VH-VL binders against q9umr5. Designs and how they scored, part 376

Target 1, 268 residues: q9umr5
Amino acid sequence: SYKPVIVVHGLFDSSYSFRHLLEYINETHPGTVVTVLDLFDGRESLRPLWEQVQGFREAVVPIMAKAPQGVHLICYSQGGLVCRALLSVMDDHNVDSFISLSSPQMGQYGDTDYLKWLFPTSMRSNLYRICYSPWGQEFSICNYWHDPHHDDLYLNASSFLALINGERDHPNATVWRKNFLRVGHLVLIGGPDDGVITPWQSSFFGFYDANETVLEMEEQLVYLRDSFGLKTLLARGAIVRCPMAGISHTAWHSNRTLYETCIEPWLS

## First folded at step 17 (VH-VL)

Design ye88 (framework fv_nofazinlimab)
Fold by ESMFold2-Fast, scan of step 17:
Structure ye88 (fold): chain C 268 residues (1-268), chain A 123 residues (1-123), chain B 112 residues (1-112)
Amino acid sequence: as target 1 above (268 residues)
Amino acid sequence: QVQLVQSGAEVKKPGSSVKVSCKASGGTFSDYAISWVRQAPGQGLEYLGEIIPIFGTANYNEKFKGRVTITADKSTSTAYMELSSLRSEDTAVYYCARTKYDILEAFSDFDYWGQGTMVTVSS
Amino acid sequence: DVVMTQSPLSLPVTLGQPASISCRSSQSLVWSHGNTFLNWFQQRPGQSPRRLIYKVSNRDSGVPDRFSGSGSGTDFTLKISRVEAEDVGVYYCMQGTHEPYTFGQGTKLEIK
């Protein structure tokens, strides 16, 4: 029998977006218990990420308890950051595959239609003034805003991403690293045609330097310092990279080829 | 300014489906979310769900989940609300309304409304 | 779901006199520092609702200054400093902090 699958959605999302993903899982792994968590749907997806982590934590505990053989997580877009934090704060998670589906793991820095929708009068170059305020940090999107030209402000003001990435010291860092390292597989999915996640390599722990040149995961200080276990996981053979071109941001959960190539192999 | 124009009144039989349209003009359709709210004769307002065209996502009041489907066609700047398995208690005026999610100006909840569409469910 | 309770439900007032409508939520409507998504709508007979107040106390453009909103957390008030004939209608409070969005029962304002 297959391990249960828990799905965590993204910004302004709900379980409805995953109808095709559920169909694919049912076709290839019939009998799989799939729970798409209807928490922080729609507008509530803008709530601070630590608040979302607490709520999702409460929801996943009974699911994990019923599956001593383990569970899989499929976490889409912003949901991938929620799952990153869940794996760190839960002393007893039994996650086998953590499938991060086009999530901004190193943060976001881009002028997209989505950014303009929430901040119509802002440019990526000046959004740091809002996001790195106490006001801004009460919105999920600002919790992972990572301006490469104001890295000092990001490190000081980010209440979420800088902490879970170990880019700023935290008293729980050692415990968070130990917890995260219990994951069986870290499956990273993303691609150049996403159009929203900027840079798209953020889905693979790559990110801009101060000149807006993308440095891949192995060149990041968080990897080199092994701040939360990426280097250890890679050495263990536990990190899977699955880039795919031709897929827009809202299509990752509804593309059959993507599912068969990048997701299906990890749903034991 | 923004104007929301809804389709005309419908009379439907129990068990059928109804699809109401809401056409936006005077602004960029993708700049806002469209919500659907109903009002039974002489009663108060009840929220059905919301679509965010730019994200392609829809969220539904649990009470109507499985019966309501909200869609959007960006090319015609039109949002649709389809309600299936109609019952007499679904008789109501159905409104579309706009929400602008501007973090700096705060969320502008339901700032413009359509004129309403009367849906009557009778045998 | 968040329950929104309005009082009074029927509000007969004399022209030129003040009117006050209370709205209470079953849960706090504070979303973040400075943001509480409590809105007030007016529905005149035969018309669509029209928003008067958003974020507790902010008046929409074109809404007369005799309308004011106040409150915090779970208790909110809409005040009309001097009622005019065109104010006849039903007034609804609405919360946007928690999904699903919910409305009060409505307060029918009538001229005595």
Scores: ipSAE 0.722, ipTM 0.864, lowest interface PAE 1.6, mean pLDDT 92

Design ye89 (framework fv_nofazinlimab)
Fold by ESMFold2-Fast, scan of step 17:
Structure ye89 (fold): chain C 268 residues (1-268), chain A 123 residues (1-123), chain B 112 residues (1-112)
Amino acid sequence: as target 1 above (268 residues)
Amino acid sequence: QVQLVQSGAEVKKPGSSVKVSCKASGGTFSDYAISWVRQAPGQGLEYLGEIIPIFGTANYNEKFKGRVTITADKSTSTAYMELSSLRSEDTAVYYCARTKYDILEGLSDFDYWGQGTMVTVSS
Amino acid sequence: DVVMTQSPLSLPVTLGQPASISCRSSQSLVWSHGNTFLNWFQQRPGQSPRRLIYKVSNRDSGVPDRFSGSGSGTDFTLKISRVEAEDVGVYYCMQGTHEPYTFGQGTKLEIK
């Protein structure tokens, strides 16, 4: 029988957004138990990511306990960062495939409609003043704001992303790395036409340098230092990269071709 | 000046569906979220759900999940609330209301409301 | 769901006298320092609700300064310093911190 699937949504989202994804899974893997977690829906998706991680952790524990053969995670947008932290803080997770749908794994730095909607008077160049403050870090979007022109501030002020990426030291870093490395497969999905995740290569652990030139995963210090296990996973053959053009940010969970190409092969 | 104008009163049979519209004018439709709230005669206010047109995302009160669907048409600056499997208990005035998610100025809940749409469910 | 409890449910007041309405939430409404999403609405008979106060104590433009909001955590108060005839109606508190958003049962303010 198929392993259960746990779905973690993104910013301003809820289980309703995944109705097409559930339809696809039911068609190709009938009988799969799919749980879309209705936690931190809508406005609550703006709450600090560590708070979200704690709540999702409590919800996934009984699901994982009922599936000794393992589970799969499908984590969309901001939800991919929640899942990154879950895999690190859980000493006993049994996740086989972690499928990340267009998540800002190295952070976000873009003047998108999302930024203007939440910060109408801010530009990407000055948002660091707000996000890298204590009260800014009380909002999820600021937890993964990564200004490449103020990397020192990002490293010192980020309460979430810099820590889970091993970019700043933490007493639990060694344990978090060990836990993360238990994952069977890290499936990274994203593409150039997303329109929200900036740079789009953040979904594949690429990011801007200080000159706004995108450096891919293998050129990142977190990869080179193997801070949380990316280099080890890649060497093990456990990282899958599945880029696809033509897909906008809100369509990753509702595109059949994307599902068949990038998701379906990793659901056992 | 932002205005929210709702469609007219409806009389429906039990088991049918109703679709109420809320047209935004005088402002940028995509700059805010649209929520739906109902009020049964002589009763208090009850939240049904919210849509954020710019993201195409909708979120629903669990009590109505499976029966309520909220959609938005950006080309006409109109949000819709559709409620299916109608019961007599669904007789109420249905309101749309605006929410602004400005983090710096503060999240602003329900700062402007539509005029309301009376939905009567009777056999 | 967060339960919002208002007291009193019926509030007869004399013109020119102060009035006070309490609202208590079953859970803390604090999001972060300075961010507590508690709102107050006024509804006249046959009219749509009108927001008076947002984020505990911020008065909306056009709302008379005789209306004020205060409180923290789980306990909140709406005060009217000098009740006018136009103030008659039902007042609702509403929380936006937790989904689903929930309203108090309403307080009917009447002139004696």
Scores: ipSAE 0.683, ipTM 0.847, lowest interface PAE 1.7, mean pLDDT 91

Design ye9 (framework fv_nofazinlimab)
Fold by ESMFold2-Fast, scan of step 17:
Structure ye9 (fold): chain C 268 residues (1-268), chain A 123 residues (1-123), chain B 112 residues (1-112)
Amino acid sequence: as target 1 above (268 residues)
Amino acid sequence: QVQLVQSGAEVKKPGSSVKVSCKASGGTFSDFAISWVRQAPGQGLEYLGEIIPIFGTANYNEKFKGRVTITADKSTSTAYMELSSLRSEDTAVYYCARTKYDILEGFSDFDYWGQGTMVTVSS
Amino acid sequence: DVVMTQSPLSLPVTLGQPASISCRSSQSLVWSHGNTFLNWFQQRPGQSPRRLIYKVSNRDSGVPDRFSGSGSGTDFTLKISRVEAEDVGVYYCMQGTHEPYTFGQGTKLEIK
């Protein structure tokens, strides 16, 4: 029998977005129990990420308890950050494959239609003034805003991403690292034509330096210091990188070729 | 001038489906979320769901999940609400309304409404 | 779902006198640090609802200053300082903090 799959959606999203993904899983792994968590849907996706982590934690506990052989997580966009934190705060998770579907793992610094929609009068260069305030940190999008030109402000003000990435010290860091390392596989998916996640390499733990040059995962301090276990996971052969061109941000969960290439092999 | 223009009144038989349109004029359709609200004769307001065209996402009130589908056509700046398996209790005026999500200024909920579309379900 | 309770449901008022409508929510409507998504709408007979107040106390453009909103947490009030004949209609409060968005039952304002 196949391990159950838990799906965590993204910004302004809901379970409805995953109807094609459910179809693909049913075709290739018939009998798989798939639970798409319908928490923090629509507007509630803007709630602070730590609040979302608490709610999703309460929802996944009974699912994991009923599956002693383990579960898989498929976490889309912002949902991938929620899942990162879940794996760190849960000392008893039994996640085999964590499939991160175009999630801004090192943060977001994009002047996209999404930014203009939520901040109509702001440019990406100016958003740090709002996001790195106590008021801004009460919105999920600001919890992972990472301005490479104001890295000092990001490190000091980020209430979520800087902490889970081990970029700023936290009393629980050692325990969070131990918990995260329990994961069987970290499957990273993303691509250059996403159009929303900026830089797209953020989905693979790459990010801009102060000159907006992208440095890949292996050049990041969080990797080099093994702050939450990326270097250890890579050494264990537990990190899978699956980039694909030609896929826009809202199509990752509804592209059959993407599913067959990057997701299907990791659903046991 | 902000204007939401809805399609005309409809009379439907029980068990059929109805699809109501809401056309936004005077600007960028993708700048707003479009919500659907209904009002039975002489009764109060009831929320059905919302679509956010820029994200391509729709979210529904649990009470109507499985029967309501909200879609948007960005090329015509038109949102649609389809309600299936109609019952006499679905007789109501159906309204579209827009919401502006602005983190700095705050959310502007239901700032403009369409004129309403009367849907009558009769056997 | 968040239950919104209005009082009174029927409000007969003499022209020129003040009117007050209460709205109570079953849960706090505070998002964070003063972000509270509570709105007031007016519906005149045969017309679509029209928003009067958003975010507790902000008047919409074109809404007369005799309309004011106040409150916090779970208790909110819409006040009309001097009722005019054109104010006849049903008034609804609505919360946008929690999904699904919910409305009060409505308060029918009539001239005595």
Scores: ipSAE 0.766, ipTM 0.879, lowest interface PAE 1.2, mean pLDDT 92

Design ye90 (framework fv_nofazinlimab)
Fold by ESMFold2-Fast, scan of step 17:
Structure ye90 (fold): chain C 268 residues (1-268), chain A 123 residues (1-123), chain B 112 residues (1-112)
Amino acid sequence: as target 1 above (268 residues)
Amino acid sequence: QVQLVQSGAEVKKPGSSVKVSCKASGGTFSDYAISWVRQAPGQGLEYLGEIIPIFGTANYNEKFKGRVTITADKSTSTAYMELSSLRSEDTAVYYCARTKYDILEGWSDFDYWGQGTMVTVSS
Amino acid sequence: DVVMTQSPLSLPVTLGQPASISCRSSQSLVWSHGNTFLNWFQQRPGQSPRRLIYKVSNRDSGVPDRFSGSGSGTDFTLKISRVEAEDVGVYYCMQGTHEPYTFGQGTKLEIK
């Protein structure tokens, strides 16, 4: 039978956003047990990402225990970062496919409508003052704010992303890398018309340098140093890149063509 | 000046659905979240759910999941709340209210309310 | 769900006297670094609720200064320093820290 699927939502989201995704899975893989986790819904999605990781960890343990053959993760937007951390902190996870739907894997730096909505008096150039404070790090969006013009502050102040990416040292880094490498497939999905994730290549571990020129995954220090296993996974043939144009941020979980092309093949 | 204007009173039969509208005027619709709250005659306030038009996301009180749907039409600055499988205990005044999110200032919950829409469910 | 408990539920007061309403939550309403999302609403007969206080102690524009909010963690108070006739109505506390947002049962303030 098909492996169970666990879905982790994004910012201000809930399980309701995935009704179309569930229908697609039911059509192509009938009998699949799909659990969309209703934790940190709505405004609770602004809570610190480590707090969210702890809550989601407690929810996924019994699901994974019931499925010794393995499970799949589908993690949307901010939820992809939660899943990154889950794969690192769980020394007993049995995840086969980790499907990341337009998640800012190297962080976020952009003057989007989302930023203006949450920080109406701030611009991307000024947000580092807020996000890299202890106060700012109590909000999920600041946990993955990655200002390429203040990379020193990002490396020192990021309580989540810099640690999980191995960009700053952590006592558990070796164990986190070992755990992450247990994943069967890392399926990266994103595209240029997302409109929210900036740069969109962050979904594929690309990011801005200090001049705002995008460097792709293979040119990132985290890849070159193999800090949490990306280079090892790529060499193993375990990384899948599935870019698709024409899809806005809120449509990744409800586009049939995207599902058939990028998600369906990885749901054994 | 902010004004939230709701659709008129409805009388519905058990098992049917009702769809209530909330039109925002005097402000930027997409700058706010819109929540729905109901009040049965002589009773207190109960939260149903919230939509954030800019994110395209809605979240619901678990008690109503599966029969409440909240949508937004940005072109008309109108939010909708649809409640299906109506029962007599769904008889209530339904209110929309707006919330401003601001990380620095903290969010401003339910700062302005619509006039309310009476929904009566009777056999 | 967070349970919000108000006391008293019925509050008969004499014009010109002070009034006080308590609200307790079943769990802490602190979000982070002191941000606490506790709100107070007034509902006059036949009207929509109107927000008086947000984030524990911040008074909305147009709300008379005789209204004040205070409290922390799980214990909150709305005070009216001098009750006037137009204050008749039901008062609700509401928490916005945890989803779903929840309201107290309401306190009916009436003039005796």
Scores: ipSAE 0.759, ipTM 0.875, lowest interface PAE 1.2, mean pLDDT 92

Design ye91 (framework fv_nofazinlimab)
Fold by ESMFold2-Fast, scan of step 17:
Structure ye91 (fold): chain C 268 residues (1-268), chain A 123 residues (1-123), chain B 112 residues (1-112)
Amino acid sequence: as target 1 above (268 residues)
Amino acid sequence: QVQLVQSGAEVKKPGSSVKVSCKASGGTFSDYAISWVRQAPGQGLEYLGEIIPIFGTANYNEKFKGRVTITADKSTSTAYMELSSLRSEDTAVYYCARTKYDILEGMSDFDYWGQGTMVTVSS
Amino acid sequence: DVVMTQSPLSLPVTLGQPASISCRSSQSLVWSHGNTFLNWFQQRPGQSPRRLIYKVSNRDSGVPDRFSGSGSGTDFTLKISRVEAEDVGVYYCMQGTHEPYTFGQGTKLEIK
């Protein structure tokens, strides 16, 4: 009787990372049909996000069609951005709860170990030169690189995040907003000890200004202009914020307390 | 001098599990992904899966999903591959190999391999 | 899964003569930015595989220049301009563009 759950993984990830999450769901909501999509696993997670959105869209259509009562999405890290785009491009999605596990909703700007792993000779201050080129935009991580010191370049060059956030005009913006607003609940999860998502408040639509001071969601132009529906959702009571300290980036899908507090209540 | 040193040969009974280790030296363990590949006697190479120690993430060939588990211990620079519910067709040499995911210079697939670990599944 | 097909599977060659191995993929191996992740490995009897070529045509350090790789899209070739005795072994192509990574069935090179 529970709505099916669709899980979308993150960068260099696969369905195996969600083994504990599936155990928790089975314990609290026995009989739930959980589909962890194993598209764009490992290395393929570096492919352009619009390519990933197309592939995941094809996979979720039949699942949604078989569940007229609705479905839930649990989307981890980079996967949360894929799910943001899915909700906008699908004219007929029936998503009830969209649960975003530590996803960089306003983008990423940090010198974390993972950035050094992928770009060992680059500093965060220099990465804009690579990411905001046509070549760089062919990599998923550059699709949500948001340098607060070069916001003009981000707005012009971002082929993905600036468009889905309504930070740059797009012909489909009105339709994308209408589609996104059909979501029942937007559940945002993240925390200060993540260690990868920088600033961690990006998971809650907060982000750095030009002085690297974090401005929260309600101070963002995308919220104030209601570009894709955040202000409308908040007024409707449809946005849930669930921050939790003490959780590292790779532990969001395997922490029982996090699950019970932030995820379980939204899996009707 | 990069070395990937694997644990010694194992003989296992059907239905049991085996855990093979791969210790990295001569390079920074966290800078690389570690993959596992097997080769049955007289046969070709077959990919099992990969772990990226820095992220703690692993991905698996769907054929082995549910039976294979790949883990890493950063303190000892060692990756592990555990295969459960062993059958006679799992008899093979199991290799670890490393991959560098440097976007600017290019991805370097399987540039160094371990010496291999023979796993024999026999009653 | 991407199927990698090698030909020939058995390659007897005379010392000093050229040798050529073909590798065909069931899907394009071009990455989104134009790079192609096609690799060639040599496995000498009783030894681990050793990478010779990465990204279609790049030779690894220490690999003799008599080895060369070429190709694009779905069709790839490994060439040895003058075969030497130490070249005996099995050669495998491997694609890293699509998960899971897959190997060709192998080509056994033997001296006549």
Scores: ipSAE 0.669, ipTM 0.840, lowest interface PAE 1.7, mean pLDDT 92

Design ye92 (framework fv_nofazinlimab)
Fold by ESMFold2-Fast, scan of step 17:
Structure ye92 (fold): chain C 268 residues (1-268), chain A 123 residues (1-123), chain B 112 residues (1-112)
Amino acid sequence: as target 1 above (268 residues)
Amino acid sequence: QVQLVQSGAEVKKPGSSVKVSCKASGGTFSDYAISWVRQAPGQGLEYLGEIIPIFGTANYNEKFKGRVTITADKSTSTAYMELSSLRSEDTAVYYCARTKYDILEGFYDFDYWGQGTMVTVSS
Amino acid sequence: DVVMTQSPLSLPVTLGQPASISCRSSQSLVWSHGNTFLNWFQQRPGQSPRRLIYKVSNRDSGVPDRFSGSGSGTDFTLKISRVEAEDVGVYYCMQGTHEPYTFGQGTKLEIK
């Protein structure tokens, strides 16, 4: 009787990270069929996001087809961007709740441990030189790198995020918007103590301006122009914002209070 | 030079579990991924899984999913591989190996290896 | 899983002569231009594997010039220009482009 749940992991991750989440779902919604997709695990999470979208699309189609009453998506970190694109490219998705766990929806611009680990000799201020090259765009982290000091380069070079956010024109934009708007609920989760997603408000479609001042979703051009449907969803009452302090990036999928407050209410 | 030092040989009964350790010295433990690879006597190499200690994220070869668990203790610079429900086919030397991820320079796969730990599953 | 196939599996060579080992993958190992994650390892009897070559053709520090790697896509070769006694052991190719990482069966190099 509960809708199936599909889980999409993040950067350098796998289904193992979600063992606590599965336990929580089983406790509160016994009988729920939960599928954690083991695609693009570990280093394959660095593959271009459009390649990941295609692979996840092939995996979710039969799951959605078997569930005529709908499915829920829980998408963590980078996985939230994969799910954003899935909802846009699938003409026939039946997603009820799309639950985004601390995903950089407007992009990433931070000197985090991930940046230091993957680019040991680079600073966030200089990464635009690599990420906005054709070579850099072959790596997922560069697909959502959003340097607020080089917005013109981001808009021209981003092969993924600028397109799915409608920040750069695309022939499929109207169809992608129509498809995305089929979603029942967009549940946005994130918080100031994440420590990885920078700015953390990116999880709520906020982002830095050229002075690194955070502007919230309602001040973004993508919202004001309703480029992919955020303004329409908000007017419909379909956007849920669930910020929570005290949760680090690797703990969103394993915190019981977070689950009960932000996730459980949206799993019908 | 960096060294990876593994725990000593184990003899286990079928159905039991084994936990092998890999202690890193020299350099920063958290800057690297630690992988586990096994080799049955006279056979080739087989990948089990990998952990990234700085984030605590692990991924596993599907063949071993549900039986293998890889963990890390940053305070002691030690990675662990636990294999449960042991069968005679699990008799092998188990190695840890280090990988550095660097997008600009490329991935330095398995640049340093531990000395290996012989695990014998016998009744 | 990506299947890595080595040939020959047994390689008897005379000291001072060249040796060549082939490695073929069941699918392309190209990540992007310039990045193909194919590695070669040497395992001497009773020892841990030691990496000789990474990214198809790059020698590790301390690896003699007589070892060289080449190839592209799905076909790769490890060459030893002049075999020395210390080269006895098993050689493995390994791909890191697709998970799970996979190894060839190994080629046993012996002095005849």
Scores: ipSAE 0.753, ipTM 0.871, lowest interface PAE 1.3, mean pLDDT 92

Design ye93 (framework fv_nofazinlimab)
Fold by ESMFold2-Fast, scan of step 17:
Structure ye93 (fold): chain C 268 residues (1-268), chain A 123 residues (1-123), chain B 112 residues (1-112)
Amino acid sequence: as target 1 above (268 residues)
Amino acid sequence: QVQLVQSGAEVKKPGSSVKVSCKASGGTFSDYAISWVRQAPGQGLEYLGEIIPIFGTANYNEKFKGRVTITADKSTSTAYMELSSLRSEDTAVYYCARTKYDILEGFTDFDYWGQGTMVTVSS
Amino acid sequence: DVVMTQSPLSLPVTLGQPASISCRSSQSLVWSHGNTFLNWFQQRPGQSPRRLIYKVSNRDSGVPDRFSGSGSGTDFTLKISRVEAEDVGVYYCMQGTHEPYTFGQGTKLEIK
């Protein structure tokens, strides 16, 4: 029998977006219990990420408790960051595969139509003034805004991403690292044609340096210092990278080839 | 100018489905979310769900989940609300309304409404 | 779901006199400093709802200054300083802080 699958959606999203993903899972792994969590749907997806983590944790606990052989997580876009924190704060999770679908794991720094939609008068170069305020940190998108030109402000003001990445100290960092390392597989999915996640390599723990040159995961201080366990997971053979071209941001959960190549193999 | 124009009145039998359209004109369709709200004769307002065309995402009031589907066609600037498994208590005027999600200015909830579409469910 | 309770449900008013409608939410409607998503709508007979007030106290363009909104947290008020004949209709409060968005049951304003 297959392990249950828990799906965590992204920005302005709901369970409806995953109808094709559920069809694919049912076709290839019939009998899998799939729960798409309808928490923080629509505008509530803009609530602070720590608030979302608390809510998703409460929903996930009974599902994990009923599955002694473990569960799989499929976490889309912003939802991948919720799942990152979830795996760190839960000292008893039994997650086998954590499948991250085009999630900005090192943060976001891009001028996209989505940024203009939420901040019509802002460019990426000036959004740091808003996001790195206490007021801005009350919005999820600002919790993972990572301006490579204002790293000092990011490190000081980010209430979420800098903490879960171990870029700023937290009293629980050692416990969070231990908990995260319980995961069986970290499956990273993303691609150059996403059009929203900027840089797209953020889905693979790569990110801009101060000159906007992308440095890959192995060149990041968080990896080199093993701040939350990436280096340990890679050495263990537990990190899977599955980049795919030709997929736009809203298509990751509805592309059959992507599913068969990057997701299906990890749904034991 | 801003205008939301809805399709005409419908009369449906119990168990059937209805699909109501809402065409945006004047303003930019992609700058707004489109919500659906209904009002039974002589009663109050009830929220059904919302679509955000730019994100391609829709979310629904749990009361109607499984029966309501909201879609958008960017090329025609038109949003659709389909309600299935119709019952007599679904008889209502169905409205579309727009919302702008501006984090700095604040969310402009339901700032403009369509004219409404009467859906009558009878045998 | 957040329950929105209006009072009174029926409001007969003499022309030129003030009118006041109360709206109470079952949960706080505060999102962040400066952002409380409470709105007031007017529905005249046979017409679509029209938004009068957004974010507790901000009047929409074209809305007469005789309309004002106030309140915080869970208790909100819509006031009409001098009722005119054109103000006849049903008034609804609505919260947009929590999904699903919910409306009060409506207050029918009539001229006596």
Scores: ipSAE 0.750, ipTM 0.874, lowest interface PAE 1.3, mean pLDDT 92

